# Ledger of designs, part 28: VH-VL binders against Peptide methionine sulfoxide reductase B3, chloroplastic (MSRB3)

Target 1, 158 residues: Peptide methionine sulfoxide reductase B3, chloroplastic (MSRB3), of Oryza sativa subsp. japonica (Rice) (q6auk5)
Amino acid sequence: RGTAGRRRLQVVVAMSSSAPPPPPGSVQKSEEEWEAILSPEQFRILRLKGTEYPGTGEYDKLFAEGVYECAGCGTPLYKSSTKFNSGCGWPAFYEGFPGAIARTPDPDGRRIEITCAACGGHLGHVFKGEGFNTPTDERHCVNSISLKFIPASEDSKL
Key: E = the ipSAE of ESMFold2; O = the ipSAE of OpenDDE; V2 = 0.75 times the mean of E and O plus 0.25 times the DockQ between their complexes.

## First folded at step 15 (VH-VL; framework fv_bexmarilimab)

Design v4 (from r3 with light chain Y33W; at its last look DockQ between E and O 0.37; V2 from the best seeds 0.00; counts 0 for: pae E 3.1 > 2)
Fold by OpenDDE, look of step 15:
Structure v4 (fold): chain C 158 residues (1-158), chain A 121 residues (1-121), chain B 108 residues (1-108)
Amino acid sequence: as target 1 above (158 residues)
Amino acid sequence: QVTLKESGPTLVKPTQTLTLTCSFSGFSLSTRGMAIGWIRQPPGKALEWLALIYWDDDKRYNPALKSRLTISKDTSKNQVVLTMTNMDPVDTATYYCAHSWEYMDYYFDYWGQGTLVTVSS
Amino acid sequence: EIVLTQSPGTLSLSPGERATLSCTASQSVRSQWLHWYQQKPGKAPKLLIYGASSLQSGVPSRFSGSGSGTDYTLTISSLQPEDFATYYCQQWYSYPYTFGQGTKLEIK
């Protein structure tokens, strides 16, 4: 009676060590340095806090699987799974990566600016309690120019 | 097409209350992100912001006039009402209502034709 | 409140000339919240430029806006007869929302 040794296939779940998001403020450049590496439009949005035209953003209607990174510093900001169609004319997300998004209230007392926590790049604004059927009922309204989409098929640095 | 129209009295006596109605079409204040503001302009003078009402019924007033102003909406009628108490000849102006959008950019993109209100004895 | 000061008060030019209008804020304003309006006599203001440099739909390309911080400029590259009007800058950065006193562009 041959004792068939059950080879326990240890499924080494390769915990893809997603590199922790860089600490807030970890990417510091002068405005001159940013201007040298960013396109004029990227500089206008990320550094001068401009707004792209509604409905013209590259990622407004993109719902492919992947990760959205900061176009300035490359820090991961949003998962595609958190993207939703808000109808506002800009990419909308209901949640960012933990610690990736900084929030600053605007002087008007209604708006909240969102920026990349790593480099301070302007992303857009977050709105709360608008009644969206999302887990957070927040709408991160983000300029496409502030983002770089990384498809899931590409070795994400995550 | 978005349209706005102001209506109300064109003559008001001092100390009386002005009531203006903004009737609009082409959008609804039940729609997320919509807002209506009131702006006035004395003859030959600059524009002055008075009040703003949002789709969520949040209201904002010019601090200098806050004690005299009330803004309200009737979404079912597509109307916004502005009241201003204790009118004075200095309040003689063309009063405008205007549409705004709050998704990212905040500006007045559509305006009514305005209504001239004269405050006189 | 943020005070917007426009200059000059009156600008007299001829058709075909370049017009440059200034708007200075009492404190720094984000460009996305600075707007320009055109007003013709007896008419309501019309949105011309939003976010300091974005042309409203239907606005001719001869209009342009620029600036950041406290200093903003509206430029008309070649004046047309229909461009003679009063122009207002407006900020939506801080409460209360305020307008400049206006620049009247008149025909010389």
Scores: ipSAE 0.723, ipTM 0.867, lowest interface PAE 0.7, mean pLDDT 93
Fold by ESMFold2, look of step 15:
Structure v4 (fold): chain C 158 residues (1-158), chain A 121 residues (1-121), chain B 108 residues (1-108)
Amino acid sequence: as target 1 above (158 residues)
Amino acid sequence: QVTLKESGPTLVKPTQTLTLTCSFSGFSLSTRGMAIGWIRQPPGKALEWLALIYWDDDKRYNPALKSRLTISKDTSKNQVVLTMTNMDPVDTATYYCAHSWEYMDYYFDYWGQGTLVTVSS
Amino acid sequence: EIVLTQSPGTLSLSPGERATLSCTASQSVRSQWLHWYQQKPGKAPKLLIYGASSLQSGVPSRFSGSGSGTDYTLTISSLQPEDFATYYCQQWYSYPYTFGQGTKLEIK
């Protein structure tokens, strides 16, 4: 609520979708506030930590150039260049922007949840060591509903 | 289409070891995220989870029965085997195997038809 | 261990009526891992609702689920003859994974 927090948010929001993500925890709203601005399915996934049915997500088969932002708070999360075909039915990325993705073990310790570091929105899970031919051998398995794709413009080819 | 079927003895004497096989088709247990669970239901009573095996051979057991249970898989045969030692008449139940995918919300989406196992002398 | 308590144990209703089935957890669970199954006599359970509120493919729209924390509800808006069955809730939030004891929905 202070002016310092407001100045930091304004600077981050004014930057392009390729800008570094806001500091962790910098976007906080009550669950009532989230429910008022998110669609019912976005709320179910981002806040209630649900999972979309495999193969149904808007971005499952999308490989266009651009940036994937958090559907809740607009934080840039993934570049399209890190997206790969995992064959599992969800968008898969091998790496997020620095500091954009937070990790928390699931209660039973089997999976590692990934969230938007800025707002805590649920993205999905990260898996390591599966043997994919990618630089990190990590798979960020992400719900399409948690993301908003921002296409690269033709002018950015220049 | 995903299908599962339980097989094994339907009558077992007290103290004997029960071995049940789940044969399945429509998926491979070598596929990442796949899991098979065992659930039982005594006649007229509620469902009780017994065990779970994942594609990477991680295994989970109901702690109340853990000393009596062993779960294993043979991926090449599309089979999962449950062994339960020291059977007792209270273990009389229908035994189900069921499919789950851990990349979803961990629910059991496909079930076998079940096999009734009676434990009596 | 998380205990799921379903109420009522038996619910006697007529076709066309609205059914409301309750599942109460002994501690808070996440709705993501609270599921409902339908079981007819002599048959295996069938997944009905996953994640508290999401209908499984092929489930009629008269079924709905809701709830959070410890309290979850399954509703059938207008009962059909084929809906008379036993309903189980299940949690996969915390080991060991448990089922409720069931609610039998029967013809009055």
Scores: ipSAE 0.449, ipTM 0.776, lowest interface PAE 3.1, mean pLDDT 88
ESMFold2 (binder alone), look of step 15: mean pLDDT 92; pTM 0.933

Design v5 (from r3 with heavy chain A35S; at its last fold request DockQ between E and O 0.52; V2 from the best seeds 0.67)
Fold by ESMFold2, look of step 15:
Structure v5 (fold): chain C 158 residues (1-158), chain A 121 residues (1-121), chain B 108 residues (1-108)
Amino acid sequence: as target 1 above (158 residues)
Amino acid sequence: QVTLKESGPTLVKPTQTLTLTCSFSGFSLSTRGMSIGWIRQPPGKALEWLALIYWDDDKRYNPALKSRLTISKDTSKNQVVLTMTNMDPVDTATYYCAHSWEYMDYYFDYWGQGTLVTVSS
Amino acid sequence: EIVLTQSPGTLSLSPGERATLSCTASQSVRSQYLHWYQQKPGKAPKLLIYGASSLQSGVPSRFSGSGSGTDYTLTISSLQPEDFATYYCQQWYSYPYTFGQGTKLEIK
């Protein structure tokens, strides 16, 4: 009975803005596998949890309509409508898609790391109570290199 | 341009309370993400972190010294004050204040020149 | 508390040589919170490297940093006269925030 014991193939699921995000932890790769598919800077940020220099990111000043996906696994993370200008030098969002963003407090109890819930890719940090005039009073401070922007269709705007 | 300068007494007797002021310019502690820390260095010895105050008045203290330390800010004067009680000769050190921005990776990017405080009778 | 142990305590080299300074943490540290400072006698420390490997503005490219977990390295590829100083690693990962005891880099 050989076929009944075959291990399931682990598949990296490419997600678009129209599909729900994969369950937390559902995208599993070794760090070597990630390094093979990510650019060096993507790997430094998404896997080694670095921070891009402020004001340098591709999406820092982008306010076009669309969806921001995880650059590692393609999970939809943020709608453009939640993006705002924080003035801090990184893309800022006040809310992610439900279940797409995981939070982990830093050991010193000051900052809260945010990661892609599906693959664990480092996004940045979330700050609360900063007094921005947004619905949540939260700021997801996100590295541009952790994201891939998918523009809205022209036809969908009619 | 960010600048910081420490001021206070240079000679303190054992058991007295030390009060140091960090005066700074080029940023405001009302600005989100800004913070000021205090670090000391005994002559010929390593750096030791003492305390930190954030723009939102959150505070951190070195737990080995927490019962002796108080940090506060006066945002309108661009000043941060460190108070250390019950001074002892082992507290003789150069005291620095330093700037940090918590939205990066938490490092002290600008330092004052330091002030030497000697504790002796 | 995370103890940072630097080695060697003193490193004696000539200008033009390569310097390698080690910083070992008693517990794993996330590399983004491991930093290096240079301090010359009578002066305040100066930030060189942040996040284990990123150069601060104005720092010459002969400086580089690497490492993860518990083991971190500062390298100076070709020493200049102004590089003879004491170097400190520092972590801001876990409370309380700590510095290593320093490596004195001195002229042979």
Scores: ipSAE 0.664, ipTM 0.826, lowest interface PAE 1.5, mean pLDDT 89
Fold by OpenDDE, fold request of step 20:
Structure v5 (fold): chain C 158 residues (1-158), chain A 121 residues (1-121), chain B 108 residues (1-108)
Amino acid sequence: as target 1 above (158 residues)
Amino acid sequence: QVTLKESGPTLVKPTQTLTLTCSFSGFSLSTRGMSIGWIRQPPGKALEWLALIYWDDDKRYNPALKSRLTISKDTSKNQVVLTMTNMDPVDTATYYCAHSWEYMDYYFDYWGQGTLVTVSS
Amino acid sequence: EIVLTQSPGTLSLSPGERATLSCTASQSVRSQYLHWYQQKPGKAPKLLIYGASSLQSGVPSRFSGSGSGTDYTLTISSLQPEDFATYYCQQWYSYPYTFGQGTKLEIK
């Protein structure tokens, strides 16, 4: 009676070594250069720190699998797995990629602005301790205009 | 529909304490992001922000008037109360309560009709 | 404290004309926290524009806002009789929150 040794196929999930996030400030352009490459609305939000209308953002209700990049510089900012429905009218994430999101307290002492760490592009604000059932209980409230969604099917081609 | 209404005395003597109540409907101050502020306007003058209370009970006051102001909420009654001590004739104004919300923008989108408070001996 | 200075103090125009109102901040204000209100006599202020350029729901399209940094503008493309009122800018960027002194738009 030959004991057929069950070869446990160790599926080595090749953790695709995500390229280290670009260093903070690695993308530097003048405002004129940004204005030349961004749409007027992108420039208004990313560079002039405007806000898009609530509920109108392309990615507000998108929950497909993929990665959200900075619409300005293309730096990966958020995984789709960190996106959640906060009901606020803008895309919400509970965490960004390590080192991808810069945080700056607003002068009012309550708000914390979030920007792309690579290019300084305005994303929105992060709110903490609001009682969301997420791993971090943080809400990165992000303008859709500040983001570019890359579907998971496209990432596999890189 | 969001509605706010100010109530309280319309006449106050100097050195007395003013207590105003903002009664509201169409929203709850237990809802994340909701806030209520008080703004006053002396007759023929500009608007002046006084105080703000958030859904999480964080409170903000105009620094120039902070020592005289107290804001509180009763979520169960849909009320916000503002007290202002040591009233002076210079404090004669229309007092408004207004709704605001905090997500990406902060502004007063709904206002009460206002209540004129006269400070006179 | 951020001081908002509005100009002119009074603007006299006729129906159908274009109105341009200015709001200058003593320091740079993030545009998303600059707002415009309309106030008619004996009434509460009404939100017109939020975030410098976003039109509040129900506000006619003849109203528009623009600007950045320290300089902001409210424009009414073609004045209607109901537009004659006092307009205030307001900032929510820095504590304390402040209003401009207002611009009175009156009929010529």
Scores: ipSAE 0.792, ipTM 0.901, lowest interface PAE 0.6, mean pLDDT 93
ESMFold2 (binder alone), look of step 15: mean pLDDT 92; pTM 0.936
OpenDDE, look of step 15: ipSAE 0.748; ipTM 0.879
ESMFold2, fold request of step 20: ipSAE 0.639, 0.657, 0.645; ipTM 0.822, 0.828, 0.823
ESMFold2 (binder alone), fold request of step 20: mean pLDDT 92, 92, 92; pTM 0.932, 0.933, 0.929
OpenDDE, fold request of step 20: ipSAE 0.769, 0.784; ipTM 0.882, 0.898

## First folded at step 16 (VH-VL; framework fv_bexmarilimab)

Design w1 (from r3 with heavy chain M104L; at its last look DockQ between E and O 0.61; V2 from the best seeds 0.63)
Fold by OpenDDE, look of step 16:
Structure w1 (fold): chain C 158 residues (1-158), chain A 121 residues (1-121), chain B 108 residues (1-108)
Amino acid sequence: as target 1 above (158 residues)
Amino acid sequence: QVTLKESGPTLVKPTQTLTLTCSFSGFSLSTRGMAIGWIRQPPGKALEWLALIYWDDDKRYNPALKSRLTISKDTSKNQVVLTMTNMDPVDTATYYCAHSWEYLDYYFDYWGQGTLVTVSS
Amino acid sequence: EIVLTQSPGTLSLSPGERATLSCTASQSVRSQYLHWYQQKPGKAPKLLIYGASSLQSGVPSRFSGSGSGTDYTLTISSLQPEDFATYYCQQWYSYPYTFGQGTKLEIK
């Protein structure tokens, strides 16, 4: 009577340890240093808090799978799965990576500025309670110039 | 194409109430992010912001004139109405309505032609 | 309230010359909330520059805006006859929203 040893296949769930987002303020550069490494348009948006014209952004109508990083410092900010069509004329997301997005209320109390928590780069504004059918009912309205899209096929190589 | 047009009385007596209507096309105040503002300009003088109404019916008023101002919208008619009570000759001005976006940036990108309102006995 | 002071009150120049218009805020304003308008006689204001430095669609490239904090500038690199008008800066940073008193650009 041969005791067939049931080899318990331990499915090692490789917890993809998503590296914790870099701590807030972890990327420190002077404005002169930023100006030296950013394009004039990137500098205008990320550092001078400019706004791209609606409907002109590269990522406004992009819905491919991947991750959106800060164009300034390369910090991951948004998953493509959180992107939705808001019709506002800019890329819209309902949430960022935990700790990746800093929030500063505008003086009028209606809008909240969002910035990259790592480098302070201006992203856009977050709006709440607008009635979107998303998990958070928040709309991160982000300048395309503030973002760099990394396709999912490239992330799997890191 | 976005268009706005002011309408109402061009002559008002002192202490009377002014009612102006902004009729617009090319957009809807049911659309998120849309807003309409009123701005006035006395002859040969600077611009003065009066009031603003958002798509969600939130309202803002110039604090100096808040007690005299009421702004409302009729989305179905594409109209915004401004009322100003207790008019005085000093309120003689061209009154403009203007379109605004609240998404990422606030500015008045489209204006009506304006309507001159004279306050006189 | 935030007071915007424009200078000079009147600027007299000839076509082809460079124009520099100043707008100073009584307190710091985020650049994204500082805008410039052009107004011609008997006409409504027209948006020229938004967010201190962004050119409105259809506005000629000879117009530019710069500045931060309390100090902002509108520049016209080479004046054309149609550029002679009154220019207003405006802030949307805090209530009440305010305009500068204007700079009149006139032909010398």
Scores: ipSAE 0.665, ipTM 0.849, lowest interface PAE 0.9, mean pLDDT 93
Fold by ESMFold2, look of step 16:
Structure w1 (fold): chain C 158 residues (1-158), chain A 121 residues (1-121), chain B 108 residues (1-108)
Amino acid sequence: as target 1 above (158 residues)
Amino acid sequence: QVTLKESGPTLVKPTQTLTLTCSFSGFSLSTRGMAIGWIRQPPGKALEWLALIYWDDDKRYNPALKSRLTISKDTSKNQVVLTMTNMDPVDTATYYCAHSWEYLDYYFDYWGQGTLVTVSS
Amino acid sequence: EIVLTQSPGTLSLSPGERATLSCTASQSVRSQYLHWYQQKPGKAPKLLIYGASSLQSGVPSRFSGSGSGTDYTLTISSLQPEDFATYYCQQWYSYPYTFGQGTKLEIK
């Protein structure tokens, strides 16, 4: 009777690709509730909108197949197939799942903040027109600690 | 590592145009996210931001001084130039150029040593 | 324009004492864009803390920052002789970018 052997790429893809994203604002918690759930660094970045030091994030150099979820609420945000090497020191994606990513221009008009649409967790910023060879010419520059990677191929020996 | 140095005249007359050059090394302004700013400090006074130029040639100016300022870059020379017109004795200050990387929340992480510009008749 | 007001203007303390420097913004700023610099006479400013609370590389752990909204604090837990300098806060949240007027930390 094994249980770990039921996790598959098709399960992750089906759960991510077959379900619409949660509505904007659908995950609401008090600041105290978030502090109880998140590690101090997750809270600093997801709720206080901090930024990881470049090159230090767990997923900066990761290119395994799978899905990146919001570390706060678990909403699927990015497919690994949209991840690319930007050379800037943070995970970079050229596209999120439809409706999963909210955008808010910074007050000085230079950068555009991106957040998880469901819970408002800070992800980082999106940059346009940088000339990368990607379908959208956009770079979602995302803090690794804002994400939880769900591998398509879970190693199991069961 | 990153270094910056300001150069230009140290004495100008009222109404003249000041031109300052920031020469830098240890980074390229063609690298995505890089920016150079200019900040001044009158003797014994606070720091005042003047202008910024980004790697993609986007430019920002302190609106109180915008009509007098022009910032430009020459990426091949590793230089940024600030021009300030119609100088007045109140513009006497130490002028700094400083490095910023917009991808890490902006701040001026490396500064030149500064150059004192005196405006006198 | 966001005005940053620092207090006190001058703080006279002895080595080993705890220093607390205040920076108050005229309107709310995101802590991500509130920074602190140290400046010694005749020298350029040096970045100490970015994003209100993150220490720049090479900054001793006796320095710390905190705050949100309009109220921010720089703390030095046990003053060393090299810490006597002028400290500036800066915001990069809203155009135009502004600095506080400074707090001079001097040896008593």
Scores: ipSAE 0.614, ipTM 0.812, lowest interface PAE 1.8, mean pLDDT 89
ESMFold2 (binder alone), look of step 16: mean pLDDT 92; pTM 0.937

Design w2 (from r3 with heavy chain Y107W; at its last look DockQ between E and O 0.53; V2 from the best seeds 0.62)
Fold by OpenDDE, look of step 16:
Structure w2 (fold): chain C 158 residues (1-158), chain A 121 residues (1-121), chain B 108 residues (1-108)
Amino acid sequence: as target 1 above (158 residues)
Amino acid sequence: QVTLKESGPTLVKPTQTLTLTCSFSGFSLSTRGMAIGWIRQPPGKALEWLALIYWDDDKRYNPALKSRLTISKDTSKNQVVLTMTNMDPVDTATYYCAHSWEYMDYWFDYWGQGTLVTVSS
Amino acid sequence: EIVLTQSPGTLSLSPGERATLSCTASQSVRSQYLHWYQQKPGKAPKLLIYGASSLQSGVPSRFSGSGSGTDYTLTISSLQPEDFATYYCQQWYSYPYTFGQGTKLEIK
């Protein structure tokens, strides 16, 4: 009577240790240093808090799988799974990576500016309670110029 | 195409209430992010912001005139109404309504032609 | 309130010349909330520049905006006959929203 040893296949769920987001302010550069490494348009948006014209952004209508990083410092900001069509004319997300997005209320008391927590780069604004059918009912309205899209196929090589 | 048009009395007596209507097309105030503002300009003078109404019925007024101003919307008619009480000759101006977005930043991108309102006895 | 002061009050130039218009705020304003409008006689204002430096669609490239903090500039590189008008800066940074007193650009 041969005791067939049931090899328990331990499915090692490789917890993809998502590297913790870089601490706030971890990327420090002078404005001159930023101007030297950014394109004029990137500098205008990220550092001078300019605004991209609605409907012109590269990522406004992009819904491919991947991650959106800060165009300034490369910090991951948004998953493509959090992107939704808000109709506003800019890329819209309902949440960022934990700790990746800093929030500062605007003087108007209606909008909240969002910035990259790592480098302080201007992203856009977050709006709340607008009635979107998303998990958070937040709309992170982000300038495409502030973002760099990394396709999922490229992330698997890292 | 976005269009706005102001309508109402062109002559008002002192102490009377002015009621202006902004009729618009090419957009809806039921759409998130839409706003309509009123701006006036006395003859040969600078522009003065009066009031703003958002798609969600939030309202803003010029603090100097807040006690005299009321802004409202009828989304079904694509109209915004501005009322201003206790009119005075100093309130003689061209009154404009203008479209704005709040999605990222605020500016007045489309304007009505304006309507001249004269306050006189 | 934020007071916007424009200078000069009147600017007299000829076609082909460069025009530089100044707008100074009584306190610092974020550049994204500073805008420029053009107004011709008997017409409504027209948006030219939004966010200090962004050119409105359909506006000729000879128009440009710059500045930060309290100081902003509208530049017209080479004046055309249709550019002679009054120009207003406007801030949307805090209530009440305010306009500058305007700069009248007139033909010399």
Scores: ipSAE 0.608, ipTM 0.840, lowest interface PAE 0.9, mean pLDDT 92
Fold by ESMFold2, look of step 16:
Structure w2 (fold): chain C 158 residues (1-158), chain A 121 residues (1-121), chain B 108 residues (1-108)
Amino acid sequence: as target 1 above (158 residues)
Amino acid sequence: QVTLKESGPTLVKPTQTLTLTCSFSGFSLSTRGMAIGWIRQPPGKALEWLALIYWDDDKRYNPALKSRLTISKDTSKNQVVLTMTNMDPVDTATYYCAHSWEYMDYWFDYWGQGTLVTVSS
Amino acid sequence: EIVLTQSPGTLSLSPGERATLSCTASQSVRSQYLHWYQQKPGKAPKLLIYGASSLQSGVPSRFSGSGSGTDYTLTISSLQPEDFATYYCQQWYSYPYTFGQGTKLEIK
């Protein structure tokens, strides 16, 4: 779905920003299956719900045009136009694609976990009312390793 | 660098109210995501979490002690204050304040040196 | 309330030996909320390991942590004189936040 280009000797960009998200729960694998396809650090974050150290993620300071997908299942999650600089050390987005992000309060009732709705991969947490100058006054604070950036440029492999 | 220090009385009588102050530097209490907690340790005993206050004034208390505890920010002095009512000799402990950042996963990364509070007649 | 039970209560070993300290939770804890602290006499606790297995900055590589669910382990691969201290695990998974009762690691 979405705009997919050819992959040959030249770079063809596949645009996934307009593709609808997969249905919730539509990507299910056992933890053993996830461990076989994810890097150890991806598994620690996406499946064991860890948090990468602040300022270390590949996408922390990236503001290029494109789409951020779930690193586990490829579901489009965030458009680059919703990314902003929070100064906290993780990628920050004020809004995800409709239906792509699931929210679950943490057991202690303080934070709200956000996950990829399709595969349940841990993304991070959403914070409300922090007073950033954004349309939603929400911050999806997302681990870089939970994401795969798909650039809009023609230099991408798709 | 983040630094914390506890201050207050070191000796109180049973039934009195204890007031402790946490003074800190290297961050502002208005810094998004910051929290200050209080933890105590009776001599030779384990650590016990008492209370926590967040930058947005959300507060959490150990339910075993909730009726006796109040945590607040003193905005005029950039300090966090803990009060504990009806002190008893069993409350004799070293009291620590500690910093946490909720955007990471809530560990206490910086601690004050602690202050021993003795409760005796 | 999640109770953290540490074992052994006291562990007597010599420098150079390997120490293994256990922390068992009364119910499952997400490993990212399980932390270890070191405390020397008369000093405040010091964060050692966070998220079960991640070393805090400045902590020597002889320290390691592992575990998930209810069972967590702190290992010191070759004890140094400065490692003899009391170690606490802590959970910040659910309210109220709790510490284990501690394991005292002392010179045999």
Scores: ipSAE 0.702, ipTM 0.844, lowest interface PAE 1.3, mean pLDDT 89
ESMFold2 (binder alone), look of step 16: mean pLDDT 91; pTM 0.921

